# VH-VL binders against q86i44: the designs that were tried, part 6

Target 1, 197 residues: q86i44
Amino acid sequence: MSGQNILKCKKCQLEITNKIITNHNSDTFHEQCFVCKLCSTPISDPYFTDKETGDFYCAKCEVIRNDQSKPLRESLGFCSLCYKYFRQNEDILTIDLERYHIGCLKCTICKKGINNEKYYREKMTSKLSNYCCEDCFEKVDKCNGCNSMTLGQTLLAMGKNYHANCFKCFKCSEIIKPNSPYSINKQTNTPSCQKCN

## First folded at step 1 (VH-VL)

Design p04 (framework fv_ponezumab)
Fold by ESMFold2-Fast, scan of step 1:
Structure p04 (fold): chain C 197 residues (1-197), chain A 125 residues (1-125), chain B 112 residues (1-112)
Amino acid sequence: as target 1 above (197 residues)
Amino acid sequence: QVQLVQSGAEVKKPGASVKVSCKASGYTFTSYYIHWVRQAPGQGLEWMGRINPSGGSTKYAPRLQDRVTMTRDTSTSTVYMELSSLRSEDTAVYYCARDQGITIFGVVTPYFDYWGQGTTVTVSS
Amino acid sequence: DVVMTQSPLSLPVTLGQPASISCKSSQSLVYSDGNTYLNWFQQRPGQSPRRLIYKVSNRDSGVPDRFSGSGSGTDFTLKISRVEAEDVGVYYCMQGTHWPYTFGQGTRLEIK
């Protein structure tokens, strides 16, 4: 009788009525169900699934989980992107006090290495950034809130792309969370949160 | 019922401009991107660009960026594609197509789930 | 630009027989979000293109189960398990991972 599909979360099997997350297999999830088991961060590329449990792990936590059987190599440290230990006397790229193997930084658009040339960065966390080369920078979509590039996960609201922390109430400037109600001023095409509504 | 209805066939001289329309119905116009794709006689598909009807933001194929302009009119739920400095090589069927809005994280996903019927543009002297 | 190469360009098939179309990209199509934005379209004579498959292997609503997509990285395949008369047309692969978006040259499926 219904003219609409009822979507269920593959993880918890309950109906999805709010924000829908889809993975590379087009499976649907609640936002809170598509998170890393170890760090509880929302999942993004790349990620790993434990086939026995169905739990998801971000790239960082997958490597850390697998390294539990290895001797601790605290004196050498490890790369902030791949989480593999540095070898003695190898060249290390340092950006913003984070250390990386040479060759671990690739443009997310064209996949070419970023070495001693101009690059642009989308910060996702203090430890995680997406990078693109100068040629690709002009081609990427920008966040409507901060007017900076968007290379990874963004929030689509009011038909526009936003970084999660850039979708803000016009009146009070507080972040509007994905599941929070908001209204749109039709004259200015700006959002306002429920407190300011 | 989602529909994209395009304007009728055009015949133009080299150097002229053509403006093709695509009228959307059956869904919230400002919630889906519209792409333009063309097809020369006997040839394959070529992506030209896309527009976000909400804010009017556009991205164009590099080879066409100096000649193509995409606009929209939210009051009529219509997207326009204008191509200037026409050449005989621009003779093609021009299609508008809608993105599938299934991903909520803001990558424009060019799935092209619904297409207009096409507009034939002939450039000849 | 990412070059999409289809093979074969012409595919004569006997009714009821299987058909297979290859699509190769000049660069990996895995995007930073973990998704592979490779899609397949069908264009019947005199009609607009129709999406068959999105994200490599996901069949669109209303598309018969005899159509399937597979592949990873740079190598992709569209298979039709049993060709029917209504399948006549041109098939295109398309990548949405890299700007600008690009299509393969098309494969014309014809009945012998």
Scores: ipSAE 0.000, ipTM 0.416, lowest interface PAE 19.2, mean pLDDT 77

Design p05 (framework fv_ponezumab)
Fold by ESMFold2-Fast, scan of step 1:
Order: structure tokens, then C-alpha cells, then sequence
Structure p05 (fold): chain C 197 residues (1-197), chain A 119 residues (1-119), chain B 112 residues (1-112)
């Protein structure tokens, strides 16, 4: 019990009893108080604070908030890569229900623009997806677990590349994290975590 | 009064090219896309492509991209659609239509241009 | 290409009775901006197409209140509450979410 510090939410000024969220300034918040005012998504860097209200806005919603032609701009939508609104009658590239300015979506390997061409995404990225054209897809390393391209960080295990969340125990399917112990079944050449040995 | 007025009927031989015009009036020409849609006799509507008169950028239906070219002349508020290597299957009524990104649809249509491809 | 499938293809209707046309898409038509770019067109015999509905349910200026659109995702409906003689023609749905834009095969409405 001794040594416990009483923390208050910077936004609502009430004591935090459960989960504590901390920002880069070491301010503490309730989980429900550290969210974007417009989209209600949990805040991550970069973000903006309205100094008059204390409300937070993610980068995307800050652009929306400051647009002087807001109702018209909102009907046109915004680019999924640069988060800027489309202008009326601007040329727009549509891929998998996402809209992009012409010139915003490029192959990460060769830098050519992607315009109604066959393309591939790195499916394991939770942030903005990495894209490549068909020619480059054949040349990039593949994840041994999911057979998808690996443009981000990979885990090298058993002499093969994996996305961090694709290296799993063969018996229980739990993710084997970096530096976690695992065993190899020599007959099947498959990994198993320590508890599944 | 918003209007799109198209050029007159054409009769062409297989292998020839045809160029259809669409003259816009009653609105700001560079503020709307112009789409081209065709309709073979007794058949449905087929989208061919569109042009942005501001800047002149184009998007064509993949099956037609090797044969279709869309251009515009901002001084006359006119859009052109040229289709090359004509086949009998290209016999159709060709429409131009105005569109915007708010609706992604065509709100004003030209009267149509009949193109007949015959030997 | 996104395939748009209409049913029925032929729709005989008695004057003053309601009519309903279904349109189904092979992929979701919801766009990243939250809008659904589904349009309905009417083509009377010998005339150019005329847009009736845009973004699923919005009527164009001059379109009678008896026309209404509804639906979401991949399933859409055009309804005419009371059919009039002038409604004879072919009705098309069209998606503007995916390139290339695609039309349904059409539904011919006729008075019986």
C-alpha cells in the first residue's frame, strides 16, 4: 500500500483508479479522456490540443476541424495517405474503398505511381499500409508464416523471415515473441513454445 | 440552363476511327467531369471513361483504354471522344454526361450520337 | 470489375400500383469517406438516361416524391409508390465507388 501515488486525470481532474494513460509530457489520463473529440479514437502522436477547451484531436481530425468549407469538403472526403480534403472535381484514385490523390499512392520499392494497376499490400501493418506494384512484389522477401510481402521489421527464426505476429507455436497457435524460448520438432521442422513441448 | 449538345450521327467502316464532340453550356466547364457512356441497340449502358476538363486528365474503362482517347478544348467548352479500330460491336448510341465527385454520378446527359459501323 | 445485378429484368405493373427494383453489387459500395455511391437512372423509350437518385436515397431536383431509394452495403432498392404511365422505360442502377463505373443490366417497367 505504501509508495502508491495518487494520480489525477489532466482532462477531468478526477482520480485515476484503473488504467492510466500517459502522454509524452508525463501527463496522466483516464483511458476514456485521452481520445479524439471528433472520431473518439484513442490518441497517439501526433495530436493537437484545443487550448480553449482542452479537447484532443488526432492529425486527421485537426485537418477536418480547420477546414473553412467543412460541409462541402466532408462530402468529397479526404485522401487516406495525406489526410487532406479532395478539391471539387479533383482526380481521385480509388483502391479497396480507400481514396487517394493522384500521385499520393506509390510503390514503396520503385516509387512508381499506382494507377488502376495490380498492386499488393503488406497486410500485417496496423498503420498506413505499405504498397508495391506487381513487378516488385515478386522481388521482395515474403513472410514464411503468411506468404505476404515483408516491407517492415521482420523476425528471423529457424532461418526464415516472419512478421512479428506470424511466428506461432504449431501446437497452441500462440505468438512466439522475440527472445522467447521455443523448441523445434525435428520430424516436422515446426516450432513449439516451451509449455507445448 | 445546363446543356450538353453532341455532334451528329456517324457511319464508319470497320477499322476506321470516329470522333464525337460534346459542347457544354450553362455552367462552369472546368468544375465538372464529363463521362462517356455507350449503349448498343437493345442493350444496357456501358461506361467508357471520363475526362476532367480542368487539367485534361482521363480515366478509361480497361477494355477500351487501347482504343479510346478523350480530349477537351476549354476555349469552346467542348469535350471529344475518339474511338479507333472500330468493330461492328462498337455500333451504339454514345452519350456524354456531366458528373461530380459529390454524387459520383451523371446528372446531365447529352442527346446521344449514333455511330454505325458497317461494311 | 464490380458486377451490378438487377432483378427483376422485366416488371409489368398495373397503373397506380407500387413497383420495386432490386440491385445487388459484387462488392461493398461503401467508400472510405462513409458515403455509398449508388445511383439510379431512368431511360424512357427513345430518350437519354435521366438520373433519379444519387448516394442511395437522395432524389435529384425535379424527381417526383413517389420515387425512393434505399439500401446499404451490397443490397439496394428503388421503389415507385404509385406507378404512372410516364414511368414506362428501363431503370438502371450504377456504382461510382470502384473504377471502372458499372451499371446493372436494366429493368424494363411496362404497364399491364
Amino acid sequence: as target 1 above (197 residues)
Amino acid sequence: QVQLVQSGAEVKKPGASVKVSCKASGYTFTSYYIHWVRQAPGQGLEWMGRINPSGGSTKYAPRLQDRVTMTRDTSTSTVYMELSSLRSEDTAVYYCARGDYYSSGMDVWGQGTTVTVSS
Amino acid sequence: DVVMTQSPLSLPVTLGQPASISCKSSQSLVYSDGNTYLNWFQQRPGQSPRRLIYKVSNRDSGVPDRFSGSGSGTDFTLKISRVEAEDVGVYYCMQGTHWPYTFGQGTRLEIK
Scores: ipSAE 0.000, ipTM 0.419, lowest interface PAE 20.1, mean pLDDT 79

Design p06 (framework fv_ponezumab)
Fold by ESMFold2-Fast, scan of step 1:
Structure p06 (fold): chain C 197 residues (1-197), chain A 121 residues (1-121), chain B 112 residues (1-112)
Amino acid sequence: as target 1 above (197 residues)
Amino acid sequence: QVQLVQSGAEVKKPGASVKVSCKASGYTFTDYYIHWVRQAPGQGLEWMGRIDPSGGSTKYAPRLQDRVTMTRDTSTSTVYMELSSLRSEDTAVYYCARSPLYDYDSGFDYWGQGTTVTVSS
Amino acid sequence: DVVMTQSPLSLPVTLGQPASISCKSSQSLVYSDGNTYLNWFQQRPGQSPRRLIYKVSNRDSGVPDRFSGSGSGTDFTLKISRVEAEDVGVYYCLQGTHYPYTFGQGTRLEIK
């Protein structure tokens, strides 16, 4: 017999014979043991461990569970990305009435946390935005239609980048869809849809 | 057991940088701030700043802001404090200490053993 | 910055007698949640600081009953009802209400 290879679940202390889940500390768990105690979904970062029971809670359910500091939590509020409460005297970012930990907003390009220093956003839809730090803002391509940065999906038309909603007919201002034909006025270097040709 | 274990003593020349580590164990690393506090020989305690290990957010004492950088490695549960442009006045024992992210008990309940940094020509 | 002022700076005391240390802040330490984030620490020679008291008057587990904290707003006191030989060291107050966090300058307790 080649070696001893017994792995035990840190939570239940029983042998693991099927799929092994590991955490950042290299602790091993049964798949069914590494779940949120309250909502039963698989654990992913960020998560919390109850000091007395060893039970796990996802960020959202930790907000529900922690009654000890509820008055403080209610006054401070919580981050819309990680669902953890803001800490006393913590600097926060407020964007479109939503609040975020500074470290929770990551630059799309360099992946560093956005600080109290200048940041820039690309609003892609009413519910989604991309962000970048000042250093990366100077290096990103701009949309030729709105002259704002392009961090997400773009159209390449007439040799230039456009947000999907920014490539419009010069004459009627209707959006020209990616697979729709259009004409270029060579004198003004502007696009026109088929209806306006 | 909650433990904060710091790296060993350092001797540096003026103008150099020093990077001190603080390895946490016995608790959920991302649920507590790590603060850095220093103490010059025969003098009192000075708060240098703190890092949030979950988001990487830092808050530094204004006096040190241009020279101090705090980072973390979540895979090793370790926080680093780097102090640049060292001067003789930076000779001190450097401590790490934890506090809860939600400040429900004010924190600083566990401290590292300290790291002596000597700046000499 | 909030300035924390301790008095006395040097406190000689006879074994078995009481000792009292004052800590005053330049502004109120009451936070918007109603809590006052004032802590007291003990540092014995050659050792790391040890927290004795948190939130003005709450004693840490393992800290002897002879230690007590009191105060409000800007004026705080640490009392030792009967000083023992092991109490020799420097005592610090810390405010955690306002960034940057600030310590008092320390009070050295010595046995006469």
Scores: ipSAE 0.000, ipTM 0.456, lowest interface PAE 12.3, mean pLDDT 81

Design p07 (framework fv_ponezumab)
Fold by ESMFold2-Fast, scan of step 1:
Structure p07 (fold): chain C 197 residues (1-197), chain A 120 residues (1-120), chain B 112 residues (1-112)
Amino acid sequence: as target 1 above (197 residues)
Amino acid sequence: QVQLVQSGAEVKKPGASVKVSCKASGYTFTDYYIHWVRQAPGQGLEWMGRIDPSGGSTKYAPRLQDRVTMTRDTSTSTVYMELSSLRSEDTAVYYCARGYEDFWSGYDYWGQGTTVTVSS
Amino acid sequence: DVVMTQSPLSLPVTLGQPASISCKSSQSLVYSDGNTYLNWFQQRPGQSPRRLIYKVSNRDSGVPDRFSGSGSGTDFTLKISRVEAEDVGVYYCLQGTHYPYTFGQGTRLEIK
């Protein structure tokens, strides 16, 4: 017989035969074993391990799990983009009640860090927003559907830029998906989905 | 499982320097400070300083700040504590400990200790 | 530097009986955020220290509920409601409010 190396999950101690997840310490896990105990989302940095159970907790759930007894930096909160804790007396960028390290927000166009004074933003969802610095502002286009800035990926339709959720059927107001066919009314220059024509 | 594994025992002459390592595993290395605490034979604990592995910022006990240097290597999840100009009074077990800044709360894990003996 | 003073230095206790250790600081340990950063550590013979209590009264994960911390300002107490054989060791308080952080001199708990 040939000897084989068996890759074991550090969490459950059973052989890994499917997808392998590795952490920064090169420990290996089953995909289903490297998840937050409270919210079941896949673990990413930063994370915490309970020393008695070996269970993992994401930064948000660690705050919930350990209550008021947390250190000041946990009570102060953490960056909404990188999920690392703020330090006492650290400069924090606050936008729409979300908090960020100054260097964590990057200009979509030039990729330089956004500071807390001169920025412009495009809010695609409540959780994700695109930003640009003052120097890049002159280069941004507007969405033809909502008439606000476009900094991230856009849908090019009828020769115009749209946010994905802003290109809608004129008759039924349903979103026209990027690979879906649509008709154009030549007199009004408005789009209609296949069902509405 | 969270572990802090320290380098082996050292014997040094007065005036020499010693560099002790502390290798972290089982957690995100940059999320916690590593503190260094020493204990002379039969004596109590003395806080030496701490390092933030994320930015490399350090805070040292004033008594030791001219002789102690703490560094980290994020690629190996290892913290180093170097103490120079060794004196017989530096004979101690040196511990690394994971914690938040100032040992404020949460999960505290300690290395097994490194014995440093300074003898003439 | 903040001086931390423990009493007693030696604490002989009969198994099953309660034990109490005092820790006094030379300055108030209330930080500007309103929290008090007083910690308690246990060191069993031949082992590394481990933290039992943080922020005066909060138990670390895995610490038995027979350990409790109390106090405010400059006066703090660690209590063990019923001492067990495994509790033999030295107990230290540590203040994390004022830099540099300082330990008490330690209290040796012994079974008589």
Scores: ipSAE 0.000, ipTM 0.404, lowest interface PAE 21.5, mean pLDDT 78

Design p08 (framework fv_ponezumab)
Fold by ESMFold2-Fast, scan of step 1:
Structure p08 (fold): chain C 197 residues (1-197), chain A 119 residues (1-119), chain B 112 residues (1-112)
Amino acid sequence: as target 1 above (197 residues)
Amino acid sequence: QVQLVQSGAEVKKPGASVKVSCKASGYTFTDYYIHWVRQAPGQGLEWMGRIDPSGGSTKYAPRLQDRVTMTRDTSTSTVYMELSSLRSEDTAVYYCARDSYKYGAFDIWGQGTTVTVSS
Amino acid sequence: DVVMTQSPLSLPVTLGQPASISCKSSQSLVYSDGNTYLNWFQQRPGQSPRRLIYKVSNRDSGVPDRFSGSGSGTDFTLKISRVEAEDVGVYYCLQGTHYPYTFGQGTRLEIK
C-alpha cells in the first residue's frame, strides 16, 4: 500500500501531516513554520527570507531588520509606529500590548506627542485608531454609548452621537443598525430594537 | 535631583487672595502636568486642579473653579496657584505634585505651603 | 464626582503582622486606554504624601516589597505583608481616571 507522496516542510524538514501552507514557488510548510520571525504573524506576500537562517520576515519587519540604527541589544524591542529599535534606558509607551517611542504616538487633534499614558482612544478598525490627549478630549464630541471621542463616522440617535457599534439594544445588546427602527423606554431613556419591543 | 520646591507660609485675612509658587528642577518642565492638592488641619487630601506647563491648559475642581487660577512661567520652570476670596475653611497645607506620564499621577510632591486664613 | 470609600478608617496593628486596607469607587476606574488609574499614597505625620503604588499594582521605586496593591473595576486593596514601625501614618487611595480626581478619606495605621 503506501501510496502517498511525503510532503516535508521546507523550513523544518519534518513531514506535514495536518494543514499545508503553500507559497508562490509551490514550496510547502507547516502553518506554524510559515510565520514572520519577529512578529509571529502568518506570512503573506510580499515577504523576505534571510538567506543564512532561512527565517521569514513580513514587509514591516524587514524594515526593522535592516534599520542601521538598531542597538546592539535587540531584546529591547522596537516601536510599532516608526519601526526602529528602542535604545537602552529609553522610556517606552505601552498601548494595547504594542510599544512606542514617547514621541511617536501623537494626538490626532493637536499633533503633540503623547508623553502621558493618560490618553483617549477611538478604535475605528482592527488596525486603525485615533488617539487624543486629555486636553483635546475635552473639546471633541463624545459618543453617548462609550464616552470616547468621535473623530470618525457617527450615528445621531435619540438626539445624541454614537459610534456605529455603540448604539445597542438595552435588552439584547445587539447593535441597532443605521436607519433601523427602534423603541425608547421613556422611564429609563433606553433604546430597544424591533425584535425586543 | 528631581524636585518641586514651594514658596513659604502665608497668613491672610478673609476676603484676600494668596498665590503659592512651585519651582520644578531636575527634569523637562513642559513634559509633566502639575497638580495642586490641599489638606485642612486633621483632614484628608482634596484635589484642586492641574496645569499643563507646555500649553498652559488647566482643569479645576468644580467647587473651586470660581476662585482658583493656575499659571506657569516656563522661563523659571515655576507653576503658580492663586486662590481668591479666602475663607477660614481655606486654612490648609497646599501641595504641588507632578503627574508622571509613565507611571501615573503624583510621583513627586512639593514640601507643602501652609496658608492660614484668620481675622 | 467619583466617591472613593476606604475601610477601615482606623487600623491598629501589631508589629510584624499583616495589614489590609480597602478602597471602593462609586464607578469603574478603567480608563478608555485600558488602564486603571488607582494609586496609593502614604503620609507620615508632618510630611508630604509619598506614592507607594500606581495603576493598581505597580510598586514605586524605593518602596519595600512588603507593600502590594490589587483589585479591579471598583474594588481595590493595599496590603502590607509585615508591618514595621516606619509604616505609621495615613494611607490614601486616589483615582485619576475621572475628573475631578478624588481621594479616599484616609486610613490611619497605628502600632498597638
Scores: ipSAE 0.000, ipTM 0.427, lowest interface PAE 18.8, mean pLDDT 80

Design p09 (framework fv_ponezumab)
Fold by ESMFold2-Fast, scan of step 1:
Structure p09 (fold): chain C 197 residues (1-197), chain A 123 residues (1-123), chain B 112 residues (1-112)
Amino acid sequence: as target 1 above (197 residues)
Amino acid sequence: QVQLVQSGAEVKKPGASVKVSCKASGYTFTDYYIHWVRQAPGQGLEWMGRIDPSGGSTKYAPRLQDRVTMTRDTSTSTVYMELSSLRSEDTAVYYCARDITMVQGSEYYFDYWGQGTTVTVSS
Amino acid sequence: DVVMTQSPLSLPVTLGQPASISCKSSQSLVYSDGNTYLNWFQQRPGQSPRRLIYKVSNRDSGVPDRFSGSGSGTDFTLKISRVEAEDVGVYYCLQGTHYPYTFGQGTRLEIK
C-alpha cells in the first residue's frame, strides 16, 4: 500500500501494512491496536469506547472498570454472569470453571436457583446460555435431530419434536418445512423429501 | 458497514407461502440474534420471532407458530422467514433486525434493521 | 402475552415545546438478570424503525440528548425536552423481557 491508498490506524495514526481490522464505523486498526485496554484480549462485539481516551473495553471489563467494589474485593474474584466482585464469606457457585453468585444462576423452567447440583445447558448465542436443573431436564422435550434440549418452539414430525433446522431429509440434508410432504423409510425410520425418496 | 439486505417485494394469492431473505454483512453472522418484525399498512409493529444463527434455535410469537419458520444458511450469512397459508391480513412490510432487545454490536449503542420487504396478499 | 399500552396515541406538539409519551406493561419487565429490557423506537415516514433508548434510560449512539427515558417495573416514559421538525413520526415501546416480545400500539407525534 502506497500513494493515496494508504490506510492509517485510527488508534495510533500509523500506516497499516499488515492485517487490517475494521469496525462498524469503517474505522481501520492494526490488529494489536484493537484490543481491550484492561485484559488485552482482541476486541469482539459488544465493546465500549472511552470517548476521553479512545481506549476500548470488552463488555466484561467495562462492567469491572465501573464497579465501585473493585478496590476492596479484587482478590475474591467476580461473578461470570453479573461481573460484580464476590464479598468475603459469600457463597459462590462454581460451574465449568466459571463462578457465580448463588442468586445469579437459575433454572429457566422452574426458576429455582442452581446450587451445586447437576445442570444442563442450552447455548443461545456466543454470550447467552439457558440453564436447566436435573429435575426439569427429564421433563423437557429434546430435539430428535440433534438430541439437544428444547426450551422453545419445535416442529412435531413423525410423532417427535425437532428444532426447525434439525428436521432434514436423510439423503440430501435439506430442511423439511412444516406442511411439506415427506416419506418415511420403514427400515431406518428416517424422513426423505419428495425429491430423494 | 454492517448491513442487512432483504429480498424484493412479493405478491401472493391467499393460501400461498412466502419466503423472505435477509443477508447479513460486515459482522460475525453467528454472534447475533436476528428478529423478524412486520407492519401492516397504517398499523403498528408486530414481533414475529427470532433466530440464533449459531445453533439455529428459534422463538416464535404464539399466534404465528403454526405458520412461520425461521432458518439460516451460515455459508451465505442469510436468514430466511417463511410464512405459509397466507391471508389478506398478512399484507405487511416485513423487517429483519439485529438484536433489537439487547446490547450488541461493535459499539454498545447500535441496532441494525433491513430495508423491509413488502408482501401483498390479494386475490 | 405481555400487553404494552402507550398513551397518548396522537401527540400534536408545538415546535420547541416538550413532549412526553407513556408506556405501561401488564407485567413487571425486570428480567432474571436484574435488567429491565424496555426499549423505545422511532419510525419516520417511509423508513425502517430506529432504536432511541435501550434498557429503560440508555441512549443509542447518535440520538440527541433531548431524548430521555425513565421508569421502572411496569411504568415507563419517553421525554423529548424540545421538539424539532425531524422528530415527526411514530414512537413505539418494546419489551424484551418476556416471550413473545411485544410492542406498544404506537404514538404519532405531529407538529401543530
Scores: ipSAE 0.000, ipTM 0.414, lowest interface PAE 19.3, mean pLDDT 78

Design p10 (framework fv_ponezumab)
Fold by ESMFold2-Fast, scan of step 1:
Structure p10 (fold): chain C 197 residues (1-197), chain A 120 residues (1-120), chain B 112 residues (1-112)
Amino acid sequence: as target 1 above (197 residues)
Amino acid sequence: QVQLVQSGAEVKKPGASVKVSCKASGYTFTDYYIHWVRQAPGQGLEWMGRIDPSGGSTKYAPRLQDRVTMTRDTSTSTVYMELSSLRSEDTAVYYCARHYDSYLDAFDIWGQGTTVTVSS
Amino acid sequence: DVVMTQSPLSLPVTLGQPASISCKSSQSLVYSDGNTYLNWFQQRPGQSPRRLIYKVSNRDSGVPDRFSGSGSGTDFTLKISRVEAEDVGVYYCLQGTHYPYTFGQGTRLEIK
């Protein structure tokens, strides 16, 4: 607001000359100072502050920190979605080396918890995936290239839906990008890139 | 919430370079081409080129190919258009625009425009 | 380069009357996939262009049905069935079939 002559980082007390981060209390920080003490990841809500040290902790690391003195809890591990420790004799869902409480991972379509029944995954990025139960998988649009579910963005090519990286030349299998020339073989109804004709 | 927000107005001397930014929000930045179009005062629209933010591949208008460079920063969802060796005829409003649908050569979302004035 | 020619360049029209704008290309705009990538844009004074029509005849979301596009090959038309005050501005056609993309020179629609 008006009246601030110098912006100082609340954590390190040095002047901020680059990107500033502001929290809900209107405190300002250097980007590199508003990070989790344990995992060094940039802070996002919710987060926690140790009032004695001034250090910040993300939700995951706060749970780990608070239960650090209990070896049993650490040996059981914690849910990768809710960041709470597993209880003794609790059923755990394991997907791609990550562990989840049954019910924490929810079907994107019906919103019911995914358990140890069959499920399907649409990987959007290295850190993000959409999940779908078996019943809903049968009802959603499929990519014509990979025959996997489509919950996000698709290309419409030759009257069919494709993930961006699934619309490929029939002959060479290279991705046909938007605005790239391609031909349709009317006898086989297949696309081919300019190089393959 | 889908928006393209451009950097502010620039005043440059002949022979200088200008770099205009276009920040995308509200959609997956790497899935859509970004085109640049300019408009000189009282004149029509001129296509300058486009960039594919996923791979960084570019296509430029032949008249501008030796002076224009388009780049992107995926961490900030921002596209840049740099025009070098500025001349008075480069005075224009510069727009970025999104190619929304694959296989549609149409621009559905436009930035607000950046005025670049080249004067001595 | 593909040359796009619009006519008329200036179009004074009375409120409620129809308006028609022609766009002609120096080459066929039919792409190898069978589609024709001709687009129409409206630019109101002081504003960014707005897409009205894509692939010759398809209206963009939110565009009133009084706007229609037609044509094939090299000859295209944008029609406004009854002009409203908000339609004042410059209209551009754009071909996206051939690189570089090229715009027509624009048609200024004014109310009499």
Scores: ipSAE 0.000, ipTM 0.404, lowest interface PAE 22.7, mean pLDDT 79

Design u01 (framework fv_lumrotatug)
Fold by ESMFold2-Fast, scan of step 1:
Structure u01 (fold): chain C 197 residues (1-197), chain A 122 residues (1-122), chain B 107 residues (1-107)
Amino acid sequence: as target 1 above (197 residues)
Amino acid sequence: QVQLQESGPGLVKPSETLSLTCTVSGGSISSYYIHWLRQPPGKGLEWIGVIYYSGSTDYNPSLKSRVTISKDTSKSQVSLKLSSVTAADTAVYYCAREITMVRGSYSAFDIWGQGTLVTVSS
Amino acid sequence: EIVMTQSPPTLSLSPGERVTLSCRASQSVSSYLVWYQQKPGQAPRLLISDASNRATSIPARFSGSGSGTDYTLTISSLQPEDFAVYYCQQRSNWPLTFGQGTKVEIK
């Protein structure tokens, strides 16, 4: 007995030396090999396997993949909001490499569809943003740290609105977290975090 | 390594149907979107159409009434048929692979066939 | 359809020179913009995808930039093998469309 079993990825057949992912059948995979073919997110139950290609699809993408009502434009992918493929004769709005059905992207304030490329946005995450139309832009409060709009949750500090990551210590420039103590310099009207005061 | 090779008749008579085949080697055509493009001598590139892994197709509206793209996965071949040809259809015809990534880098024609010249003449 | 316009039509340059090629779209293509190089008698070769992502095996002297409707391909120090026709292509909307090409030729 000179050796142990070497775990191999069922998808790529190469040795697994990093994090091991296992499914209900006790098959083992590299973390990056056990992802949905269409959305590239890690697979969780329920999921589906294409018998011809061996590719995996999450439940959401399997429904999209099998909708046969109209011809697909697969090279355009799917809408980032509703997660359905684009079909022939559908109008598409493209913003920052993400694609949307015209009717899917709505103004957060007035709830009307955004039907052209002129928009204003507040980024929440790398894949999530709030949007508003031109007519609603002047109605939103601005962040006093970055001078951009605030459509979602804000930190109210020193009588002003801030994005959570925009309220910073004047001395060290580190983010002052919500409900964290801070001091105000009354002469300069600037905030300082607990470790700098 | 994946390779694409076009084949078909070099000469087609006006009003007849042009039929070309793209043979894929070194990879599965079920993993790729295959496009057809053409280039008249001395001119720029024109996109003809695509066949997706599902077998669905999209065509350039300017050619849609005359063009059909199909595939035979068992033979690893994609076919192009263009009906009612005229001298304006004289061009080098290319098949090209598109990587099937929905988002990200390299969503482009990364591998092309060498091209096949088709002349439409009596 | 989205119309792609390349300028200038022809550039006559010497090896070692920096060159910039322009590509403009009739409407925003949101960085779904691809650059190809084509030498006489050959199929096009992928250079840059998604406006700025250099393809595998493409030399570092090639770079792409731009957003919205305006895009640029730059060759920082032109080599003898770089004399070719360059095409831009949009993939943001159907049908897929190409520019008319810019020919980079030796003086």
Scores: ipSAE 0.000, ipTM 0.456, lowest interface PAE 13.6, mean pLDDT 79

